VHH binders against Tetrahedral aminopeptidase 4. Designs and how they scored, part 1

No score or structure here was measured in a lab: all are predicted.

Target 1, 336 residues: Tetrahedral aminopeptidase 4, of Pyrococcus horikoshii (o58468)
Amino acid sequence: MERIVKILREILEIPSPTGYTKEVMSYLEKFLKENEVNFYYTNKGALIAGNHPKPELVVIAHVDTLGAMVKEILPDGHLAFSRIGGLVLPTFEGEYCTIITRKGKKFRGTLLLRNPSAHVNREVGKKERKEENMYIRLDELVEKREDTEKLGIRPGDFIAFDPKFEYVNGFVKSHFLDDKASVAAILDLIIDMKDELEKYPVAFFFSPYEEVGHGGSAGYPPTTKELLVVDMGVVGEGVSGKETAVSIAAKDTTGPYDYDMTNRLIELAEENNIPYVVDVFPYYGSDGSAALRAGWDFRVALIGPGVHASHGMERTHVKGLLATKELIRAYIKWKG
Positions, changes and structure headers below are counted from each chain's first letter, unless a header gives other numbers; Kabat numbers aren't used for antibody chains.
F, E and O stand for the ipSAE by ESMFold2-Fast, ESMFold2 and OpenDDE, each averaged over both directions (binder to target, target to binder). V2 = 0.75 x the mean of E and O + 0.25 x the DockQ between their complexes.
[cut] stands for letters that were removed.
Atom coordinates printed by the task and the answers are left out, and those that the model quotes come from them; centres of patches stay.

## First folded at step 1 (VHH)

Design a01 (framework vhh_7z1x_3)
Fold by ESMFold2-Fast, scan of step 1:
Structure a01 (fold): chain B 336 residues (1-336), chain A 122 residues (1-122)
Amino acid sequence: as target 1 above (336 residues)
Amino acid sequence: QVQLVETGGGLVQPGGSLRLSCTASGFTFSRYAMNWVRQAPGKGLEWLSGISGSGGSTSYADSVKGRFTISRDNAKNTLYLQMNSLQPDDTAVYFCAKSRYTVYSGTYFDYWGQGTQVTVSS
């Protein structure tokens, strides 16, 4: 297993649904300390890392994932939930999960259709999968609401789904490659460049609120002029994305990315023989979109590894992860 | 008004030592990470070292690691840089710089001192 994949596996195994990112941030702190990279937290809890006193380029990727939150303890002691972000419920049915209390205690469960036994429910195959029709079955001996309350589970507790990581024939399959794949590429790059990072006016921004639309809204170093968003490329009908290449987005739902930055990224990919595609995303927003909407006067571009089945059971390839890492490297060195 | 004043610079021979001080006022010193940055003649700014608000965490650039030691005295609002085994390439203006944010040492600064000249020459 390549080092980039090992890093990715470690990050994927740490739950980080939007609003609960302390554990993954602790991993990043340890990683940065071991690699002698300075860092600080913004007031919203984003982690900014770099060794240059006046960064002009911020490379941003998000650590938060889709997930859920306990909404109600049902009369039988099991849990109703509320989704965090655009989680596609049918693709998570049958997934195991961890319920995390506000005091840090953890419990196991499974996302299921309500009344899921086929022998007593003729609608199991036809019922629409939506929050009202599903629940979290708790792996505890509970029969009534009071039983679950005694365990310390309450509305507002987080629910993190298992990533189901698998690495086979160069393919990486897992939930939450969006966007932990990009985080892993950045961390692997930091190991490569740690002795020279001080030479380049770059900072890395690990964002905790992307999946709910405001991760990129604040907290940038005051010298920032360019924002390079590293977030998944799309693989599917009507787009160019490939799991074995880095996607360079020319446009998403919120409009075109910066013309000059995008052209530079294309030129650098060509000059360095990096596998790439140029894409136009029909239904897509990013931390870059959030930054521009918040009024930041930045040039913004977006790149990332091609990901298939986004927001569900995702897949990419180690070649796409490495291509993404190399394009970030090329752009940083261009800025020096 | 935030003020940072560096002292302790001067002329020193190769292999010598100097201790720089930075006196801070106009903000709650113990809440902010502090840094030393230098600028050699005709070159850009080079970050050298940072220290957390409490003093519990320090970091160093490879060019000075093992030779320079950063420290602070929060009761006196003073930041220090102990410089040992000085080389001609250490000749620069040395700046005290305040981190913009309150948590952990970083390289992102909102206020700078006037600088103090260090010249390493025979």
Scores: ipSAE 0.000, ipTM 0.173, lowest interface PAE 17.6, mean pLDDT 88

Design a02 (framework vhh_nb_b201)
Fold by ESMFold2-Fast, scan of step 1:
Structure a02 (fold): chain B 336 residues (1-336), chain A 120 residues (1-120)
Amino acid sequence: as target 1 above (336 residues)
Amino acid sequence: QVQLQESGGGLVQAGGSLRLSCAASGRTFSSYAMGWYRQAPGKEREFVATISRGGSTYYADSVKGRFTISRDNAKNTVYLQMNSLKPEDTAVYYCAAKTYYISPTSYDYWGQGTQVTVSS
């Protein structure tokens, strides 16, 4: 297995639903220490890494994932929940999950339709999947609310779904390739470039709040002039994205990306024979969107590996991961 | 918490050398990037040199080739070896430690400063 895929597998297995990112940040912190890269945390908990004292380029990717939170302990002791981010409920039905208490104790469960037994519910195949008609079935001997309260579970506890990582024939299948795939590409690049990072005015920004729309809204180094967002490319009808290439976004829902920065990325991909596509995303926001909306005077561009079935059971290819890594490298070196 | 204390400043003639030391209290020294800054009277504080946790160094153009930053993690000390000193190097020199919770353009912990005066 390629090193980029090994890194990706490791970070996928660490739960990081938006608001619960300290475990994945601890992994990143250890990784950066082992590779002799300086870092610090912003007040919101974003991790900024780099060896140059005056970074002008920030490369941003998000570590947070879709997930849920315990909303209510039901009369039978099982759990009602609230989604975190744009989680597509039908694509997560039957998924195993971990309930994480605020004291750090972990419990297992499954996301199901309420009254899920087909033999007593004729609606099981037809019912719309929404929060009010689904629940988390807790893998504990509970029969009433007090039983679950005694375990230490309460409203506000996090629910993290299993990623279900598989690597086969170069394809990577998992929940949360959005955006852990991009994080893995950056980490793999850091290993390649660690001895020369101080030569380039770049910092890496690992964002903890992208999936709820405000990860990119604050915390940039004061010298920042350009923001390169590394987030998924889209694969599907009406878009150009491919799992085997890096997508360069010319526009998303919030409008065009920076013209000069986007053209430079295209030129660098062509000059370096990196497989790429140029795309226009119809329903897409990112940490770059958040930065633009917050009024940051940055030039912003977005690239990332093509991901199929985004916000559900996702897939990409190692070729797209490597293409993304190489384009980030080319852009950083061009800035030197 | 970290307390930083500079030493080794003084009066030196142009072309001379000085070695500054910065002693840190506490066992978190090895986890910090360490830096040296200076401030001449009536001027803003300016960057001089930095050293990462792993020992990688970066220097301001004005001191490159003349100054060398180093660290001794066993002694919780960072050093600035200053060679070929010029009158324009006259300033109060400050040691700084970068924490995990602030911007790279600022440091959480600063020393009290040590005066370096270079006579012509």
Scores: ipSAE 0.000, ipTM 0.175, lowest interface PAE 16.5, mean pLDDT 87

Design a03 (framework vhh_7sr4_2)
Fold by ESMFold2-Fast, scan of step 1:
Structure a03 (fold): chain B 336 residues (1-336), chain A 120 residues (1-120)
Amino acid sequence: as target 1 above (336 residues)
Amino acid sequence: EVKLVESGGGLVQPGGSLRLSCAASGFTFSSYAMGWYRQTPGKQRDLVADITSGGSTKYGDSVKGRFTISRDNTKNTVYLQMNSLKPEDTAVYYCARVRYYGSSWTFDYWGQGTQVTVSS
């Protein structure tokens, strides 16, 4: 297994639904210490890493994932929930999950349609999958609300879905490639560059609130001039993304990315023989768009590996992961 | 523009050692993966070893444990240390610049080749 895929597998296995990112941040801290990279936390809990005293380029990727939160304990002891982020419910049906209490205790469960037995519900195959029509079936002997209360589960507890990682024939399949794939590319690059990182005016920003739209809104080093967002490219009808290439976004829903920065990324991809595509995303926002809306005076560009079936059971390819890593490297070195 | 110049080939007895060098020019060496490939008459070129821009290495099954690839970005040079040479290692050894993955994990530029002959 490629080292980038091994790192990706490790971070995918750590639950990090938006609002519950301390476990994944602990992994990043250990990784950074082992590779002799300095870091600190912002007030919102973003982790900023780098060895240059005056970074001008921030490379940002998000560690938080789609997930859910316990909304209500139902009369039978099982759980109603509220989604965190734009989770596509039909693609998570039947997924196993971990309920994480605020005291840190963990329980297992499954996301299902309410009244899911086909033999007593003729609508199972046709019912729209919505929060009000679904629930988390708890893997505990519960029959009433009080049973579940005794376990210590309550509204506000997190629900993290299993990633279901598989690496086969160069393909990486998993929930939460958005955006742990980009995090893995950055971490793998840090290993490559650790002995020279202090020479480049760059910092890495591991964002904990992207999936709810405000991860990129604050916390940047004062010397920041450019933001390179590393987030998924899109594969599908009407877009040019490929799982085997890095996508360079020229525009998303919030408008064009910086013209000069985007052209430099294209030129660097061509000069370094990195497989790439240039894309225009119709329904897309990022930590970069959040930064711009918050009033940051940055040049912003976005790149990332092409991901198929985004916000559901996702897939990319190791070639796209490596292409993304190499384009980040090329841009950092160009800034030196 | 791009030049890859191999050196270090020659005649050696079975069990001996050779060190091949490939001096690169005309591109940003530190940004590219580099590899060594070999060709015996009548056969395709086969992977001996490659090394990424970051230093990760891969080896062909027949040479694992005997050969070591390395690079020196200060000198724009990639090396192949060959130990415990066998008559089966006799081939022309080529240095190549490796393009990144995608539908086109390919070799843009090849050196001229350097002959390695292992015989008594």
Scores: ipSAE 0.000, ipTM 0.106, lowest interface PAE 21.9, mean pLDDT 88

Design a04 (framework vhh_lunsekimig_d3; at its last look DockQ between E and O 0.02; V2 from the best seeds 0.00; counts 0 for: pae E 15.3 > 2, grease 27.6 > 24.2, SAP .773 > .668, placed apart)
Fold by OpenDDE, look of step 2:
Structure a04 (fold): chain B 336 residues (1-336), chain A 120 residues (1-120)
Amino acid sequence: as target 1 above (336 residues)
Amino acid sequence: EVQLVESGGGVVQPGGSLRLSCAASGFTFSKYWLYWYRQAAGIERELIASISSGGRTNYVDSVKGRFTISRDNSENTMYLQMNSLRAEDTGLYYCARLTYRSGYYPFDYWGQGTLVTVSS
């Protein structure tokens, strides 16, 4: 297994639904310390890393994932939930999950349709999958609300779904490759460049609130002139994205990305023999979009590894991960 | 096998000129961005110039206006013309290529370096 995939596996195994990113941040802290990279936190909780005193280029990726929150303890002791982010519920049905209480206790459960037994529900295969029609089956001996309350579970507790990681023939299969795949690429790059980071005016921004739309809205170094967003590329109908290539987004739902940055990225990909595609994403926003809407005065571009089945059972390829890493590297070196 | 071989280093007086060469083999030369680095004694290796496959160049401020990076794709050779040399330009000069290979760990290729000494 390639180093970049090992890193990806490690961070995928850490539950980090939006709003609960303390564990993954701890991992990053340890990682950065081990590689002698300086870092600090913003007030909001974003982690900014780098060894240059005046970074002009910020490379941003988000560590937060889709998830859920306990909304109600049902009369039978199981859990109603609210989605965090754009969770595609049908693609998560049957997935195992961890309920994390505010006191740090962890329990196990499963996302299911209500009344899921085919022997008593003839419509189990036809019913719409929505929050109101689904629940978390708690893996505890509960029969009533009070039983669950005794466990310490309450509304407001987080629910993290298992990533279901598998590595086969270079393919990385897992939930939440959006955007931990890009985080892994950045971390792997940091290992490669750790001894040179003080030379290049670059900082890395690890965002904890991208899935809810405000992660990239604040906290950038005041010297920032360019923001390179590293998020997922789209693989599907109507786009050119590939799991084995880095996608360069010319435009998404929020508008075109910076003309000069995008062109430079394309040139660098070509000049360094990096497999890439240029795409226009029809239903897409990023932390870069959030930054621009917040009124930041810098140029923004977006790249990322091709990810299939986004917000569902996702898949990418190690070639796409490495391509993304190398394009980031090329851009940093070009700016230096 | 990818190979980079630097040449052209030597001893020169302040204000003098040298031309370094980097002979490349084992890859499609015209497809790659190439770099010149240097390392002074006791100092970390530093990037000083780069050139794209298409001939676009970049320089650090300390060498801008004095050094010129160029390439000849037909000869698989990159050059560094160094004019108005200063004592602080003394060091080992390396040419480098960023490499990406599908299915492999990415790394940079480096030559053995050529020594440039600027002294009276």
Scores: ipSAE 0.000, ipTM 0.283, lowest interface PAE 11.2, mean pLDDT 93
Fold by ESMFold2-Fast, scan of step 1:
Structure a04 (fold): chain B 336 residues (1-336), chain A 120 residues (1-120)
Amino acid sequence: as target 1 above (336 residues)
Amino acid sequence: EVQLVESGGGVVQPGGSLRLSCAASGFTFSKYWLYWYRQAAGIERELIASISSGGRTNYVDSVKGRFTISRDNSENTMYLQMNSLRAEDTGLYYCARLTYRSGYYPFDYWGQGTLVTVSS
């Protein structure tokens, strides 16, 4: 297995639904310490890393994932939930999950349609999947609300879904490739560049709140002039994305990305024979969108590996991961 | 408490050599990356060399092969050996400790600078 895929597998196995990112940040701290990269946390818990004292380029990727939170203990002791981020419920049906209490206790469960037994519910195949129609079935002997209360589960506890990682024929399948794939590309690049990072005016920003829309809103080093967002490319009808290439976004829902920065990325991909596509995303926002809406005077561009079935059971390819890593490298080196 | 004091600057002829020293106090010296910066007249302060806590070094291309950065953790001192000096190397040389800290804004600690003049 490629080193980039090994790193990706490791970070995918650490639950990090938005709001519960300290465990994945601890992995990143250990990684950065082992590679002699300096870091600090912002007040909101973003991790900023780099060895240059005056970074002008920030490369940002997010560690937080889609997930859920316990909303209510139902009369039978099982759980109603509230989604965290734009989780596509039908694509997570039947997934195993971990309920994480505020005191650190962990319980297992499954996301299901309410009354899911086909022999007593003729609507199982037809019912629209909504929060109101679904629940988390606890793997505990519970029959009433009080049973679950005694376990210490309460509203506000996190629910993290299993990633279901598989690596086969160069394809990487997993929940949460958005955006742990980009994090893995950055970490793999740090290993490659650790002896020369101080030479380039770059910092890396590991964002904990992207999936709820405000990860990129604050916390940048004061010398920041450019933001390179590393987030998934889109694979599907009406877009150019490929799992085997890095996507360079010319435009998303927030409008066009910086013209000169985007053209430089295209030129670097061509000069270095990096597989790439240029794309226009119809329904897409990122930490770059959050930064611009918050009033940051940055030039912003976005790149990332092509991901199929985004916000559900996702897939990419190691070639797209490596293409993304090489384009980040090329841009950083061009800045030096 | 944190203090960086440069020494070793002076006037030297083209092709000559100088060794700069940076004496540090008020922190655990061996733990930190350390940097040499140069400020020439009319130009922003430029990073010229760095050394990691583990002893890894990096240089800007214009000084590579001519300058050598080193550190002595037992003496809390960083050095810059400058050989084959050129007129372009003239400037104020600053040592710095620039680091990121968990839960805090990054802090910059700079010495007062030592002047190097390369003249015929």
Scores: ipSAE 0.000, ipTM 0.338, lowest interface PAE 11.7, mean pLDDT 88
Fold by ESMFold2, look of step 2:
Structure a04 (fold): chain B 336 residues (1-336), chain A 120 residues (1-120)
Amino acid sequence: as target 1 above (336 residues)
Amino acid sequence: EVQLVESGGGVVQPGGSLRLSCAASGFTFSKYWLYWYRQAAGIERELIASISSGGRTNYVDSVKGRFTISRDNSENTMYLQMNSLRAEDTGLYYCARLTYRSGYYPFDYWGQGTLVTVSS
């Protein structure tokens, strides 16, 4: 379905490293207004959307992504950085990026190993990539700290990496499919359901801090009883996930998800002929994990499209996006 | 100060009709979505109909085809035309407007309600 992929492309092209989600939230506001869905913000900046007065089900996906932050200006005027979230440095090495100042000015750069020229550094192919031995090469004529300071760049400025979107034979390739793929599935579903959303006790929660562990810790409508997390499914060794299916997570590193809710999702996938898998994720946490740790008395489950190469140069398939959308739809309709 | 005032409730026989009004003040009426809810005795409020700022309407199945929501932006008034009334339509009818304040439940502005009684 091209609409779901078009939406995904649009939100992928908007930088949203954790802590800098204002642009993607503006996109969501326009989208929700055009589709006549009410919304409001929580104190820490999550966007809550829905037309029912007493939502019992919250469907949550995160809009924030991996990124980096300027840590210091180096003696040569280029930038040291600190990672935001679990950025996998080898897969981002060589990527172009945008430095976004606190006044909104934008500059371009590249993530590189320090001393990156193979003709003088025999270690470029072997050295472990760490924040301490990498840097952002700024695309400005700078030779000293003062040059960069004059541009208005400061420690604390955001660094957003290019997503590198492609769509080939039904495959979507891009950084940040975690979790913009899930957001796109929800937005595509909202278009389908907008004339009937007020009938179901559902709200959608667009989370801005998942990648740093606290997006789902607060902000829920007081009537919330169930949290359905829509976050990426895992494709890899030791799991059954597929790019063409929705993954249902029975357990991750924060423990099993709700038994009855998970069983219901499996039943709904089977009843509706939705391609699915059930997996146990060995290294995984979510907004649902954050909600439970914060002490919310919710039943929590997690589903999501199968994503290859998570936290790196990711890929999924439109069939998996659609499977995820249809499982969300089925669960919402089961509640009504 | 946002105010919503319902009127037009009363006692009717099954099969009868009523028209409810919601007079609004304290905000730019034409810019907001508006909602009708009803509350039977001892039960929580339930949504029955909505109308967008552009006039798009939605209804729950139990009233679809019998109730019509409308708005007159020049008079800052929303209406609910209720036809083919049934005993189960008895209750307090409220109008509501969405609020845009973080950390609060949506639909924070309510009227006082107008009572509709459909006698057996």
Scores: ipSAE 0.000, ipTM 0.230, lowest interface PAE 15.3, mean pLDDT 90
ESMFold2 (binder alone), look of step 2: mean pLDDT 83; pTM 0.828

Design a05 (framework vhh_6fv0_2)
Fold by ESMFold2-Fast, scan of step 1:
Structure a05 (fold): chain B 336 residues (1-336), chain A 122 residues (1-122)
Amino acid sequence: as target 1 above (336 residues)
Amino acid sequence: QVQLQESGGGLVQPGGSLRLSCAASGFTFSSYAMYWVRQAPEKGLEWVSTISSGGGSTYYKDSVKGRFTVSRDNAKNTLYLQMNSLKPEDAAQYYCAKGYRYTLTSYGFDYRGQGTQVTVSS
């Protein structure tokens, strides 16, 4: 298994639903210390890393994932929930999850349709999958609300879904490749560049609130002029994305990305023989979108590995991960 | 426990030279970038220079570029600042520091030493 895939597997196994990112940040701290990269936290808990005193380029990727939160303990002791981010419920049905209490206790469960037994519910195949029709079944002996309260579970506790990582024939399948794939590409690049990072005016920004739309809204080093967003490319009908290439986004829902920065990324991909596509995303926002809406005077561009079945059971390829890493490298070196 | 001890300051005439040293202990010195910062009387803390963990890259405040040279000896856990062509404006308490924060409103370092005084006057 390639080192980039090993790193990806390790960060995927650490639960980080938006609002609960301290565990994954602890992994990043250890990684950065081992690779001699300085870092600090913003007030909102974003992790900024780099060895240059006046970074002009910020490379941003998000560590937070789609997830859920306990909304109510039901009369039978199982859980109603509220989604965190744009989680596509049908694609998570049957997934195992971890309930994380405010005191740090962890419990296991499964996301299911309410009354899920086919032999007593003729609607199992037809019922719309929405929060009101689904629940988390706890893997505990509970029969009433009070049983679950005694475990210490309450509204406001986090629910993190299992990633279901698999690596086969170069394909990486998992939940949360959006955006842990991009984080892994950055971390793998840091290992490659550790002895020369101080030469380049770059900082890395590990964002904890992207999936709820405000990760990119604050916390940038004051010398920042350009934001390179590393987030998934899209694979599907009407887009150019490929799992084996890095996507360079020319436009998303919030409008076009910076013309000069985007052209430089295309030129660098061509000069370095990096597999790439140029794409226009119809239903897409990122930390770059959040930065622009917040009024930051940055040039912004977005690249990332092509991901199939985004916001559900996702897939990419190691070739796309490596292409993304190499384009980030080329852009950083060009800025020096 | 991290400790940083500066030395080498003193009184010098305009155009003169001084070499500052910083002895580091309590951490793996070769694994961290190091910084020189200064504070003049009645002024805030000001970044002066940075040196990478391996010594391969150095950065300077524009006003000292070409006059100051930062270096390090990782075998001796020691950081240096060679200051040439000193100006009255360079008079300050000089500190070495571990860790760096990317902010223009303040410099937050993991650790900062006691400092060494540099006076430039005729």
Scores: ipSAE 0.000, ipTM 0.240, lowest interface PAE 13.5, mean pLDDT 87

